VH-VL binders against q9nrl2r1430to1533. Designs and how they scored, part 276

Target 1, 104 residues: q9nrl2r1430to1533
Amino acid sequence: GGVHELSAFEQLVVELVRHDDSWPFLKLVSKIQVPDYYDIIKKPIALNIIREKVNKCEYKLASEFIDDIELMFSNCFEYNPRNTSEAKAGTRLQAFFHIQAQKL
Below, E stands for the ipSAE of ESMFold2; O stands for the ipSAE of OpenDDE; V2 stands for 0.75 times the mean of E and O plus 0.25 times the DockQ between their complexes.

## First folded at step 17 (VH-VL)

Design b154 (framework fv_nezutatug)
Fold by ESMFold2-Fast, scan of step 17:
Structure b154 (fold): chain C 104 residues (1-104), chain A 121 residues (1-121), chain B 107 residues (1-107)
Amino acid sequence: as target 1 above (104 residues)
Amino acid sequence: QVQLQESGPGLVKPSQTLSLTCTVSGGSIDYGYTWHWIRQHPGKGLEWIGSIYYSGRTDYNPSLKSLVTISADTSKNQFSLKLSSVTAADTAVYYCARGPYTSDHYYMDVWGQGTTVTVSS
Amino acid sequence: DIQMTQSPSSVSASVGDRVTITCKASQSISSYVAWYQQKPGKAPEPLIYKASYLYSGVPSRFSGSGSGTDFTLTISSLQPEDFATYYCQQANSFPLTFGQGTKLEIK
């Protein structure tokens, strides 16, 4: 996409990072401390990776950006049982994302 | 084709701080990888020193206690090792290496050529 | 710390031989073992990750197997360029640890 579109992705990622419920998503899970995570999750991703893709202009369409964010939430719900603090944070952050993504 | 190159002093005096830098070319240090320091004492096997994740989080070998610090400078595409209070036991070849963090390649897939460090006065 | 013990410490072999190197972890590490080859004066090069997967460009004569505590690296038909020291590494827990190495020598 355009310059304005890429700037919108950066603003949205910053808002997600600053959200109280972003803590499970800021960086990838440590493979050494939680090795079974990467046996279960085939396409790991985190907000730091998504932000770097935005900065390097790797998203040509809003749909590509949205797909990566949704993959992040999908991974959370696949690995973490519903009653965990991680899954609850993911549910709230995903709802926030859906509201903000309407601006894209 | 990503390449890693170690640089730093070949000779360090006992009690001083050893400072090494790894320069990454052909790829970005700030995207989805782990970056490691490993050393090999003369005629011995490999010892993992520590790593830094693209997020800035560091992990260190407990045997080195509080003596080690690893940092990254993404603007220069470099990461560095500082080892304080060195002794003759720190004489080794030092390697930097990359581990893919976002794949099932959990191990060091790209290595620098190594730099020899001698601790002597 | 997880201790990695290799057997044998050294082996002499001829071109065309089948060579087997074993690696034992002091506790279960699932499939989180890598194997490296190191030639004199050179950095280690990756051969195998996650116990049995070949790194890109590694000849098919190399194979890995095992799970839990017992792992094996096999070279089905030894070539002249295969004479080197081989290391296993566990990636299951901190700190990352290597075996002591197995030196593969001519004759």
Scores: ipSAE 0.006, ipTM 0.552, lowest interface PAE 14.7, mean pLDDT 84

Design b155 (framework fv_nezutatug)
Fold by ESMFold2-Fast, scan of step 17:
Structure b155 (fold): chain C 104 residues (1-104), chain A 121 residues (1-121), chain B 107 residues (1-107)
Amino acid sequence: as target 1 above (104 residues)
Amino acid sequence: QVQLQESGPGLVKPSQTLSLTCTVSGGSIDYGYTWHWIRQHPGKGLEWIGSIYYSGRTDYNPSLKSLVTISADTSKNQFSLKLSSVTAADTAVYYCARGPYTSDHYYMDVWGQGTTVTVSS
Amino acid sequence: DIQMTQSPSSVSASVGDRVTITCKASQSISSYVAWYQQKPGKAPEPLIYEASYLYSGVPSRFSGSGSGTDFTLTISSLQPEDFATYYCQQANSFPLTFGQGTKLEIK
């Protein structure tokens, strides 16, 4: 067997990145343009960090991978009011994730 | 889905103000993106002019000093560039572009077609 | 300002060739480089961000690598539509700066 085989987690992260509503989640929020973000959000995370963890085989359980994705959405809803474009994008992308995660 | 289109005069006289507008369709300029102006000189290549964040914050290339202003009009889904006191060195193709806001590192994923501006008498 | 220098300024190649273009930053930029393709009379098209990540829709024959000051763009098997000018861009600090461009020409 090959030690660098593609994983189901990699396929799911790629699907999330390709989704139209991924824009708030692609990389960490800019502290230059959103200075109070890191005062409020104590465990920041984004899809590029999750992808890197998948590539380094840092997830031992599917639940750990799912927890990081859910943390990303939780951070979005904690910082952003319900009526914002970020919160709406997060709601739609989270629903998409829940459907895809059933395959894990 | 998202498209950007530059518009403005193709010929500007030296010492005048160059005004260009970028019209965004298929998406809103307030949807968490950074909006950029870039130009391409015939002999120098690509030069980043500046950007405006969806929050209204602007960043400008220091080489253009106080000569540049970028603004947004959410009601028209447009953002605009004003470059004052133009010279022949400002002759270029001007592009508007979109980048994601999620980090302090700026990439540009959607570009307009470009508009040619010539500065001459 | 961080200066981006591309090498070579032009390269002549044939369809099916492996082509490598290099970009050097005057200061360390970690992995914060993007690559763009520009055809005559057209706007730049994004290829790669953060040194090695392909944008959606970019053919798999394109790849990027590097960190610090030295970066490369590779086309593993050149196609007719790949003849264009390629630009690197550093995204590490303001002002954002571009390389001078590498023109890929038919041999």
Scores: ipSAE 0.000, ipTM 0.565, lowest interface PAE 12.9, mean pLDDT 85

Design b156 (framework fv_nezutatug; at its last look DockQ between E and O 0.79; V2 from the best seeds 0.00; counts 0 for: pae O 8.9 > 2)
Fold by ESMFold2-Fast, scan of step 17:
Structure b156 (fold): chain C 104 residues (1-104), chain A 121 residues (1-121), chain B 107 residues (1-107)
Amino acid sequence: as target 1 above (104 residues)
Amino acid sequence: QVQLQESGPGLVKPSQTLSLTCTVSGGSIDYGYTWHWIRQHPGKGLEWIGSIYYSGRTDYNPSLKSLVTISADTSKNQFSLKLSSVTAADTAVYYCARGPYTSDHYYMDVWGQGTTVTVSS
Amino acid sequence: DIQMTQSPSSVSASVGDRVTITCKASQSISSYVAWYQQKPGKAPEPLIYSASFLYSGVPSRFSGSGSGTDFTLTISSLQPEDFATYYCQQANSFPLTFGQGTKLEIK
């Protein structure tokens, strides 16, 4: 890991945040709005947390960054049925991510 | 860089249970992804056996469902295959693999090197 | 189950040749096909996902195309290290299924 890799992570997370399908992923799921979420999802994560980790230089390898993004998508698909707007947004955003991640 | 390594007995007697373990390094099995078992019979193509999700949920090939169990041990960072009542037809190279968790498709991007299992009396 | 049928079963070629391998699904799988390369005694190595996207580190001479039921893997200029067996895999639905393989041999 190095400064060049961290810059690439920042660029990619900004692209994800700006994507039209990022809305389910911008912040952690609310316990008040979705009371059973944390009974099912044991490792919650969101783009704001990932971006904070990038800014604090917590990712030393591209694989660590990619793993956090994939965890975010895995949580989406584990909790949300496939026909939901959340799962559909996650499907499109994950496909976009897979293309962009090849640059890392 | 994530790496997968299969281990288990190379020779199993007919009617016994085949037990294989996949050890994962460079990543955690409970952190995300889907974890798969695939086999390849001598001189034949590849057959998907089943998968375990990072959550512990499983999916099995219907042709093997009554005979197969996949489980995970997060403390050892391993997931395992048990195939009961084996016959000579279960002789194969067995692979473990990892893929992204998706809503509508299932790719396997990291594979172990494979382990040979022979079922013989 | 979705059946994947590859053509040809084997092909003989020389270094520098353009090689094309095809794969047909028994029903539509959108773009959800992957291609693998397997050398004797080794695990399958992923080449392509979603019909046309190369995995990191895969040489640009490999390309994939197709949608629905008909898919193609092309090697634009064959190199010595490319002699192997190639498999397609449908990634659309369970159980996941593979083609029977195409063996690429030295002419």
Scores: ipSAE 0.490, ipTM 0.863, lowest interface PAE 2.1, mean pLDDT 91
Fold by OpenDDE, look of step 18:
Structure b156 (fold): chain C 104 residues (1-104), chain A 121 residues (1-121), chain B 107 residues (1-107)
Amino acid sequence: as target 1 above (104 residues)
Amino acid sequence: QVQLQESGPGLVKPSQTLSLTCTVSGGSIDYGYTWHWIRQHPGKGLEWIGSIYYSGRTDYNPSLKSLVTISADTSKNQFSLKLSSVTAADTAVYYCARGPYTSDHYYMDVWGQGTTVTVSS
Amino acid sequence: DIQMTQSPSSVSASVGDRVTITCKASQSISSYVAWYQQKPGKAPEPLIYSASFLYSGVPSRFSGSGSGTDFTLTISSLQPEDFATYYCQQANSFPLTFGQGTKLEIK
């Protein structure tokens, strides 16, 4: 395809992915590495999934996009104790997201 | 956009149980956010009652914990408040509210319009 | 519990005035403070979170500052629609607590 201007959703996903604290969220959690993850988290999601949904224009409302991002963070905080690197990264990335989301 | 609406009896007799429901529209109750109950006695400030999370976890104000139960019905997109053994001190406007799910801190970014509950014989 | 003490409890001001409301926490709460505006007969509406960040749609005449124990809400030039009661809230730890409120009245 040709070069086009990124939508607000696309731009925000790019910014989230580029953030230093995005590493826990780039892909779905590996069932091999974390065997019990999917026993606990019933609605798994990650930035690559969200990006794909954006690319497919599956988000008709900003609220739908925001809900998936918040789901991503809530999953992290549900599974990871507060003192873990994942939870700490999530906290910082979520704060960043909340600021950026105001521009949507 | 997300909207919250409180509902329930506006009058409760002393020693009975106050029961309220918050109906959420325009968004899902079962993930991404935390859900709060707050009340305001006539002419007074705001008091946090408790919160519920999509996992079903709850946090309560210690001053009310023994008397408060918060639950959620995701199939109805509702969460509820029960306050037992009410007295005149429980007369207030009751608000439900939503906040973003965080690991450490809690704000309320969307509020219901509030519902008045009077405790009287 | 963390106590939030607002000052003043009430203030009279005129349109165009600069208004400052203070909230003091009984212990350090970093920057985890929110401010709400409540008009008579209405629910509180969020203005600021994390001490200094405005929610979307909030006029730029509103600003928040502070960290630790001392926080401030400032309205740079008061407008008619700004007369209301304002509350601070600490979001640092449970139980969540609010200031007692500051009623901003027309002079």
Scores: ipSAE 0.012, ipTM 0.673, lowest interface PAE 8.9, mean pLDDT 92
Fold by ESMFold2, look of step 18:
Structure b156 (fold): chain C 104 residues (1-104), chain A 121 residues (1-121), chain B 107 residues (1-107)
Amino acid sequence: as target 1 above (104 residues)
Amino acid sequence: QVQLQESGPGLVKPSQTLSLTCTVSGGSIDYGYTWHWIRQHPGKGLEWIGSIYYSGRTDYNPSLKSLVTISADTSKNQFSLKLSSVTAADTAVYYCARGPYTSDHYYMDVWGQGTTVTVSS
Amino acid sequence: DIQMTQSPSSVSASVGDRVTITCKASQSISSYVAWYQQKPGKAPEPLIYSASFLYSGVPSRFSGSGSGTDFTLTISSLQPEDFATYYCQQANSFPLTFGQGTKLEIK
């Protein structure tokens, strides 16, 4: 269901935001600070946007919610070299997400 | 939910190009995932052929690299395999699969049904 | 390339038995191993990722363990529907490689 699923999505997003490694994912990457980002990443997304979509009940299926979170990580790995702080944080947060997503 | 279906000719002549298509439903191929081709030889184990990322980048098994091309058509929500100069050794069941894009490990969480390809005169 | 060697190549067991299948990597792969079940006439299905985590919907009689080079899949109480071939896969680096399979036959 609707109410049970929305509570589960909200709880998972809250856990992601609270995680120490969430810092690269809280807001969209700045075009000013990183001018080439949007030439490489065509579907930008971040935790604040995902959280707003949960609050507005825009996810009809758990798969839609999971897809946005996976896209967020994939953008990080596509743009950032493996040895960067951003990629390392993404690796740890994605692993945490995969464990938490089993609850969905 | 997300479903993958292989399609293409089941019989291919030696020296020709094998062409297979994977049609994805219940999800988009340009959304954050990595898409794979795997084959299973008769009575044997599984062999990874290659992958295409949601961004269009590809990685190929080095043993097949000069013979294999994987491409995507976002408008049709499909990704495809072309394997050139086939021989009887390329007779196998061919699977498409999906996995999350990860930085240091690669698991396959959804598989297609598989399609049998025979290479013979 | 990382070779994955499974043991045994086949096993015959009765319903209710504990069955253990092992997989050895030719070099350390941390815990980056997956296990798949392939039932006759069907595609492989994911069972376990990262050595010990079950995918959603996988029965709790399945478990995995190991790290480094030595990994195991255990079925604690064999059921008739567990007749299948089981594959391990190293997920650590390209090219991705699979074990040769273990065929589980029910007596």
Scores: ipSAE 0.543, ipTM 0.882, lowest interface PAE 1.9, mean pLDDT 91
ESMFold2 (binder alone), look of step 18: mean pLDDT 91; pTM 0.941

Design b157 (framework fv_nezutatug)
Fold by ESMFold2-Fast, scan of step 17:
Structure b157 (fold): chain C 104 residues (1-104), chain A 121 residues (1-121), chain B 107 residues (1-107)
Amino acid sequence: as target 1 above (104 residues)
Amino acid sequence: QVQLQESGPGLVKPSQTLSLTCTVSGGSIDYGYTWHWIRQHPGKGLEWIGSIYYSGRTDYNPSLKSLVTISADTSKNQFSLKLSSVTAADTAVYYCARGPYTSDHYYMDVWGQGTTVTVSS
Amino acid sequence: DIQMTQSPSSVSASVGDRVTITCKASQSISSYVAWYQQKPGKAPEPLIYSASWLYSGVPSRFSGSGSGTDFTLTISSLQPEDFATYYCQQANSFPLTFGQGTKLEIK
């Protein structure tokens, strides 16, 4: 029990990270590799940042955690055209997240 | 729990502009969802009118020939529909709805209760 | 525009029956179809998305299948609360389009 148990948020983030479609979301988009990304995306976020927030107990409500995950997907779909591998990965991973989030 | 509520005049005269507002509670419209307007004519099926993304990008049904404007007011957590030059054919129940912004799938997961609009002199 | 054609337009059934509703797209839409249930005087409620994925909270007696142009919604054992109108929607491209609806009525 207690400090030796994984939180529900930690478990869900780990499942997202392990998913085959997590590759566009593991870390922030590189400004060097994608220079126009930060001109378009106002609130960048990635799974490594969300995981850090979970580890620091920054989410007080499940809704706050869900909002950050949804922001991550929304950024993906805003920047990436529908026919890209990034957008397709995001669509599948978001669907997986919605099923897992039913437990929260 | 996210809830949507339509509001606006239930009676509009022909040639005037129909104005409806959707108020969102339990969630913010400045997160990355798609916000839709759909209508249902008496005794008929569903017709998609248009959508707005949190970024302000809009998509409209071409059959409405630029008679439609959808806008968002993030400070009030609302989005709105304006349909100009209405006729009796625009009599319908109007729904606002939320969809996840996905690259490959546009469905509506949360709907308002609907508001009846009658176009009559 | 992608046209969605539903069949049948109405079906009469009894509690416990297996009910099948079909939807045909005028061009290939891969798996990008959603299904909704609408009761009189109420807004539509989502049942299925991406042809076969059950929406959260929807009973397991509902299932969807299909890809390309032909899609099916099945209710394996009809319950009294299932009498409603059902709509398919293509979710592939704008403008979004719905089928004409299938009214499921008590026999």
Scores: ipSAE 0.005, ipTM 0.584, lowest interface PAE 13.2, mean pLDDT 85

Design b158 (framework fv_nezutatug)
Fold by ESMFold2-Fast, scan of step 17:
Structure b158 (fold): chain C 104 residues (1-104), chain A 121 residues (1-121), chain B 107 residues (1-107)
Amino acid sequence: as target 1 above (104 residues)
Amino acid sequence: QVQLQESGPGLVKPSQTLSLTCTVSGGSIDYGYTWHWIRQHPGKGLEWIGSIYYSGRTDYNPSLKSLVTISADTSKNQFSLKLSSVTAADTAVYYCARGPYTSDHYYMDVWGQGTTVTVSS
Amino acid sequence: DIQMTQSPSSVSASVGDRVTITCKASQSISSYVAWYQQKPGKAPEPLIYSASHLYSGVPSRFSGSGSGTDFTLTISSLQPEDFATYYCQQANSFPLTFGQGTKLEIK
């Protein structure tokens, strides 16, 4: 048989997950640990959800994939003040994403 | 390709409210982007008016002194500008633009073609 | 508000020339500057973000440099389609502000 190759979207998600600044984005925010998060953030998303959507072939256009990644960063900056470790990690990871997304 | 298109009246009378709409195609306004209004007076440079996020949060240029309201209609994929109590000084080309939503930088990577607004009696 | 001052206000050049435009911020904006090209009757077209990064599709003859308060846009070998007005923009803080523009004219 054949070995499945990772798609461009899967490759990029794997690179984001492995980045040192991915820690705020790996999984959805816990309701019990951050009770007001879901009162503020109306469209929660995280890298594990995006990766699942990639694996199910739910992104038909690069723009749809890019939009979900940008939503993830937008949620981070909406919830977290600029001076937090979360916002700083998000700023660096978003910059890394923008460089990599030029490939798409 | 994401495209932005401004629409609204070409002529507005002094003291009235200017209303402009930006229609977004090829992408959704309810994703993680900032949506901007910019204007350019005849023969002059660019002036940022304000922006809106998918959450409904807005930021406005203080020089426009609360005369500005920006709103979004995600079901129509549109965002809009209202500028109240206009004068001849508000005569300009008005642009809408998109930028990434970030905590510390605000670039504009996609622009509409612009719409000319003249304020005259 | 952060003031952006461009120099020169206009420059006349010939095809093949190297052209340099500068932009000075009234306070430090790190690398958060963008450059735009605008042709008569057209919307501004983004060229550069984060001082030195070209947007996709922008010819490599365009380059940007600088940090803090002093920024430069360079066109290494001017082409006929490059005659336009160029604007810098600080992307650091609200309100967003633009330079006054530099008009690049054919000699």
Scores: ipSAE 0.007, ipTM 0.673, lowest interface PAE 9.1, mean pLDDT 87

Design b159 (framework fv_nezutatug)
Fold by ESMFold2-Fast, scan of step 17:
Structure b159 (fold): chain C 104 residues (1-104), chain A 121 residues (1-121), chain B 107 residues (1-107)
Amino acid sequence: as target 1 above (104 residues)
Amino acid sequence: QVQLQESGPGLVKPSQTLSLTCTVSGGSIDYGYTWHWIRQHPGKGLEWIGSIYYSGRTDYNPSLKSLVTISADTSKNQFSLKLSSVTAADTAVYYCARGPYTSDHYYMDVWGQGTTVTVSS
Amino acid sequence: DIQMTQSPSSVSASVGDRVTITCKASQSISSYVAWYQQKPGKAPEPLIYSASILYSGVPSRFSGSGSGTDFTLTISSLQPEDFATYYCQQANSFPLTFGQGTKLEIK
C-alpha cells in the first residue's frame, strides 16, 4: 500500500479545507455570479490553487505560503462588507489559520 | 523573510511637505496585506498615521485631516507617506509596518527600523 | 477615538519576578488588543495579538488576557532581555490607538 508523506503546508491546507468556514474559499469566485469581482480583486486566489502550488513544491519559504493564504483572506475582506456571511466566515477561518500557522 | 526600510529627509522646514518612502524586500506590497505608517514623538507613545491596502485603498487618522496622503508604487515595491504643511509637532521617528488584512481587527507584525524626522528652520 | 490607558507608567523589577502590566480601553473592543515590546533605539516588536495569542517565536513566559475593556500582559519569570517599554494597541477600529507605554526597568 502506498502511504504518501504530506508536507506541513499540505496538512494545514487540508485543515483549512475541512473547516466549517472554508466555503467562500474553496474555489475562485465565479465571474457569472459576481460580475464586478475581478474589477476590484486584481490577484484572485483560492484554497484549490494554493493546494496545487503546495503539490508542485512552488513554496520555497513558509512566508510565501503564508502570503498566499493572507492574500485569500484580504481579497475576501476587500470585496465583502463586514456584515456578510462571507466576511464573517473569513474572520473565523483567518483566526484559525493564525493559530495553526504558528506550527510553521 | 520580509523586511521594511524607511527613507526620506532627516530635516524638513515648517510649512513644507514631508515625504517618506518605505521599501519592502522579501515580499510584495500588492500581495494580501495592509501597509501602515506609525510615528513616535520624542519621549512619547506611538501614533497611527494611516494605512494602504494591497488594493490601493487608504485609511487615515482623522486627527491628521486632509494633511496626509499614502500611496503605493508596485513597480518599485514601495509605499510612501506625504504630510503637508508640517510644523515642529511633526518631529518624530517614523515607522512603516505590515499587518494582515482582517475584517474586524488590525495588527502590525513586521516593522521597519524607523527614520528620524526633525521639523526645524 | 478609543483611548488606551496603561498602568503603571513604569515598574521596577528583578530577574525572576512576575510582572503584570494592564491596559484599559475607553470602549469595549472585544479581544482585539495587541502588545508590543520596544527596546531603546529599536522598532517595536510584536508579542501578542487578539489579547492572548503569542506571535511565533515569542517566549512562553509572556501571556495576555482580558476582554471588553480590561487587558493584562504578564511576564511570569522576568529575564534580563525583557527590560524594555511595552505598548498595548486596540485593533478594533480606526483610528488605531496605542497605550502611552509602560517602562520596565531594573530594580
Scores: ipSAE 0.024, ipTM 0.703, lowest interface PAE 7.5, mean pLDDT 87

Design b16 (framework fv_nezutatug)
Fold by ESMFold2-Fast, scan of step 17:
Structure b16 (fold): chain C 104 residues (1-104), chain A 121 residues (1-121), chain B 107 residues (1-107)
Amino acid sequence: as target 1 above (104 residues)
Amino acid sequence: QVQLQESGPGLVKPSQTLSLTCTVSGGSFDYGYTWHWIRQHPGKGLEWIGSIYYSGRTDYNPSLKSLVTISADTSKNQFSLKLSSVTAADTAVYYCARGPYTSDHYYMDVWGQGTTVTVSS
Amino acid sequence: DIQMTQSPSSVSASVGDRVTITCKASQSISSYVAWYQQKPGKAPEPLIYSASYLYSGVPSRFSGSGSGTDFTLTISSLQPEDFATYYCQQANSFPLTFGQGTKLEIK
């Protein structure tokens, strides 16, 4: 049930945070440093927010957790051109996520 | 121009729960910002109580332990503070404030005018 | 918690003077300090963020400097409306903490 799935979410978030390509996703983009980001991205999210939601048992379904992770990657690809370090890191981390998410 | 306005009771009895609301106008309670509660005891400096982000994520001053709850009502452009089991030490001017949301630095660029709360029997 | 210590606690000055207020953090906060001005009966007004950047509309006579643990707010050519209490705030980590305040009084 629910408790088992939440433990799996925490494990997966920890694996994502540890990944070499997690650096664009650890924290929200700074509005001061990148002011146009929030004009383009309407639903910002990052791994620290997702981890907090897992810890507070706010995900009732695995699909809700997966949707937040996919939103995070979608935001990366929408804002960052394909040839950027951010987009390349996002591509690799998303592939890693898809493999790990098969366990959910 | 964004403005913040505090509202709530000016007098609260010891052991009761203090409830304050901050209303955002000229802008929205939204995801680009962290929303804060700060208080100032009579004749003293500023004390950060806690903050809430649009996602519902909260951060609280550990000195206030489990006595504080901050919540948001995005449909009303409001966020609120509840402080339980108040004592005379909770007598202060309470401010709400807004700052840009980042994960590594936290500034407050807009402040409400403050509301005075007295805890007395 | 990061402790912020301001010096001096109060200073008396005359219009036209240069006034310096300092703020020391108990551990490194990079450049993540803000300065606020508070007049009696009013809410704090933001002056400076990230140690040295002025908020929009703040007069150029205000300036900030510093990094790591030591920060300074300077007011060049003090004006009558500048008599107020000034607070520094570390913006680096939770819980957010403020200095105890510096009261700037007319001589």
Scores: ipSAE 0.000, ipTM 0.559, lowest interface PAE 14.0, mean pLDDT 86

Design b160 (framework fv_nezutatug)
Fold by ESMFold2-Fast, scan of step 17:
Structure b160 (fold): chain C 104 residues (1-104), chain A 121 residues (1-121), chain B 107 residues (1-107)
Amino acid sequence: as target 1 above (104 residues)
Amino acid sequence: QVQLQESGPGLVKPSQTLSLTCTVSGGSIDYGYTWHWIRQHPGKGLEWIGSIYYSGRTDYNPSLKSLVTISADTSKNQFSLKLSSVTAADTAVYYCARGPYTSDHYYMDVWGQGTTVTVSS
Amino acid sequence: DIQMTQSPSSVSASVGDRVTITCKASQSISSYVAWYQQKPGKAPEPLIYSASYLQSGVPSRFSGSGSGTDFTLTISSLQPEDFATYYCQQANSFPLTFGQGTKLEIK
């Protein structure tokens, strides 16, 4: 990735963080509050980690950035039943992401 | 580019309080990160002392008991360590460090250069 | 407290060698382990977080693997600048704890 791609990644992460449905994704799921999460989810990730990776220029390609965002949603849907507030928020935020990601 | 710099007296007398400050530049003390103190005794490994979050929440190593206080002054972009009733065993290099705030996932991605503290009469 | 035990405590190797350092947690920490490199007189530098994610700027010859209690740091082809002490750290629960360190020395 170029400089334009890095600027686009930061802008997109900021838009995701500010979205009403970002609350399940801002930080890693708490092991104390959700003890079985890390028995099920082997590659945990959250928006604050993705933002840190953007800031450190760890994404060489837009596809790598997109893969991490998609991993975050995949983890949400794997752990949370469809009728939960988390899964519903994830569905809406993922749709928003797909629209914004067309700009990458 | 965020940088951390430790400061404080290099020599402390036994039974006194060690006070160190970490100054953050190129960024600010805000949500998204935890701020840590780690020390390393001469020729030994690393020991985590404690951490502070933007909200003022602190976590301390139980091995240091009630001797540790960590505080933050966000207006000065500083966080500080106070270690009371020091002994020769507290002689070490002291590091401040930053880690991402993740609830359950605490590692340090930026470190200060370290400051040497000797406890001696 | 979660104890982190590294093996070996020291290893002698030559430039170009593949080196493996192991870290064992006294209880399961999922993937919450980080690895650091420390050169004499310097602060530790982060290498790996969450067992396998490479820190930005770290050469691709460094890799991490493992989950649960057993974790591995691998250097695929040693370079002169890699001779240092390596530490693992459990990032799962407080107090945060480090392994005792593995000193990588020139053979």
Scores: ipSAE 0.000, ipTM 0.555, lowest interface PAE 13.3, mean pLDDT 85

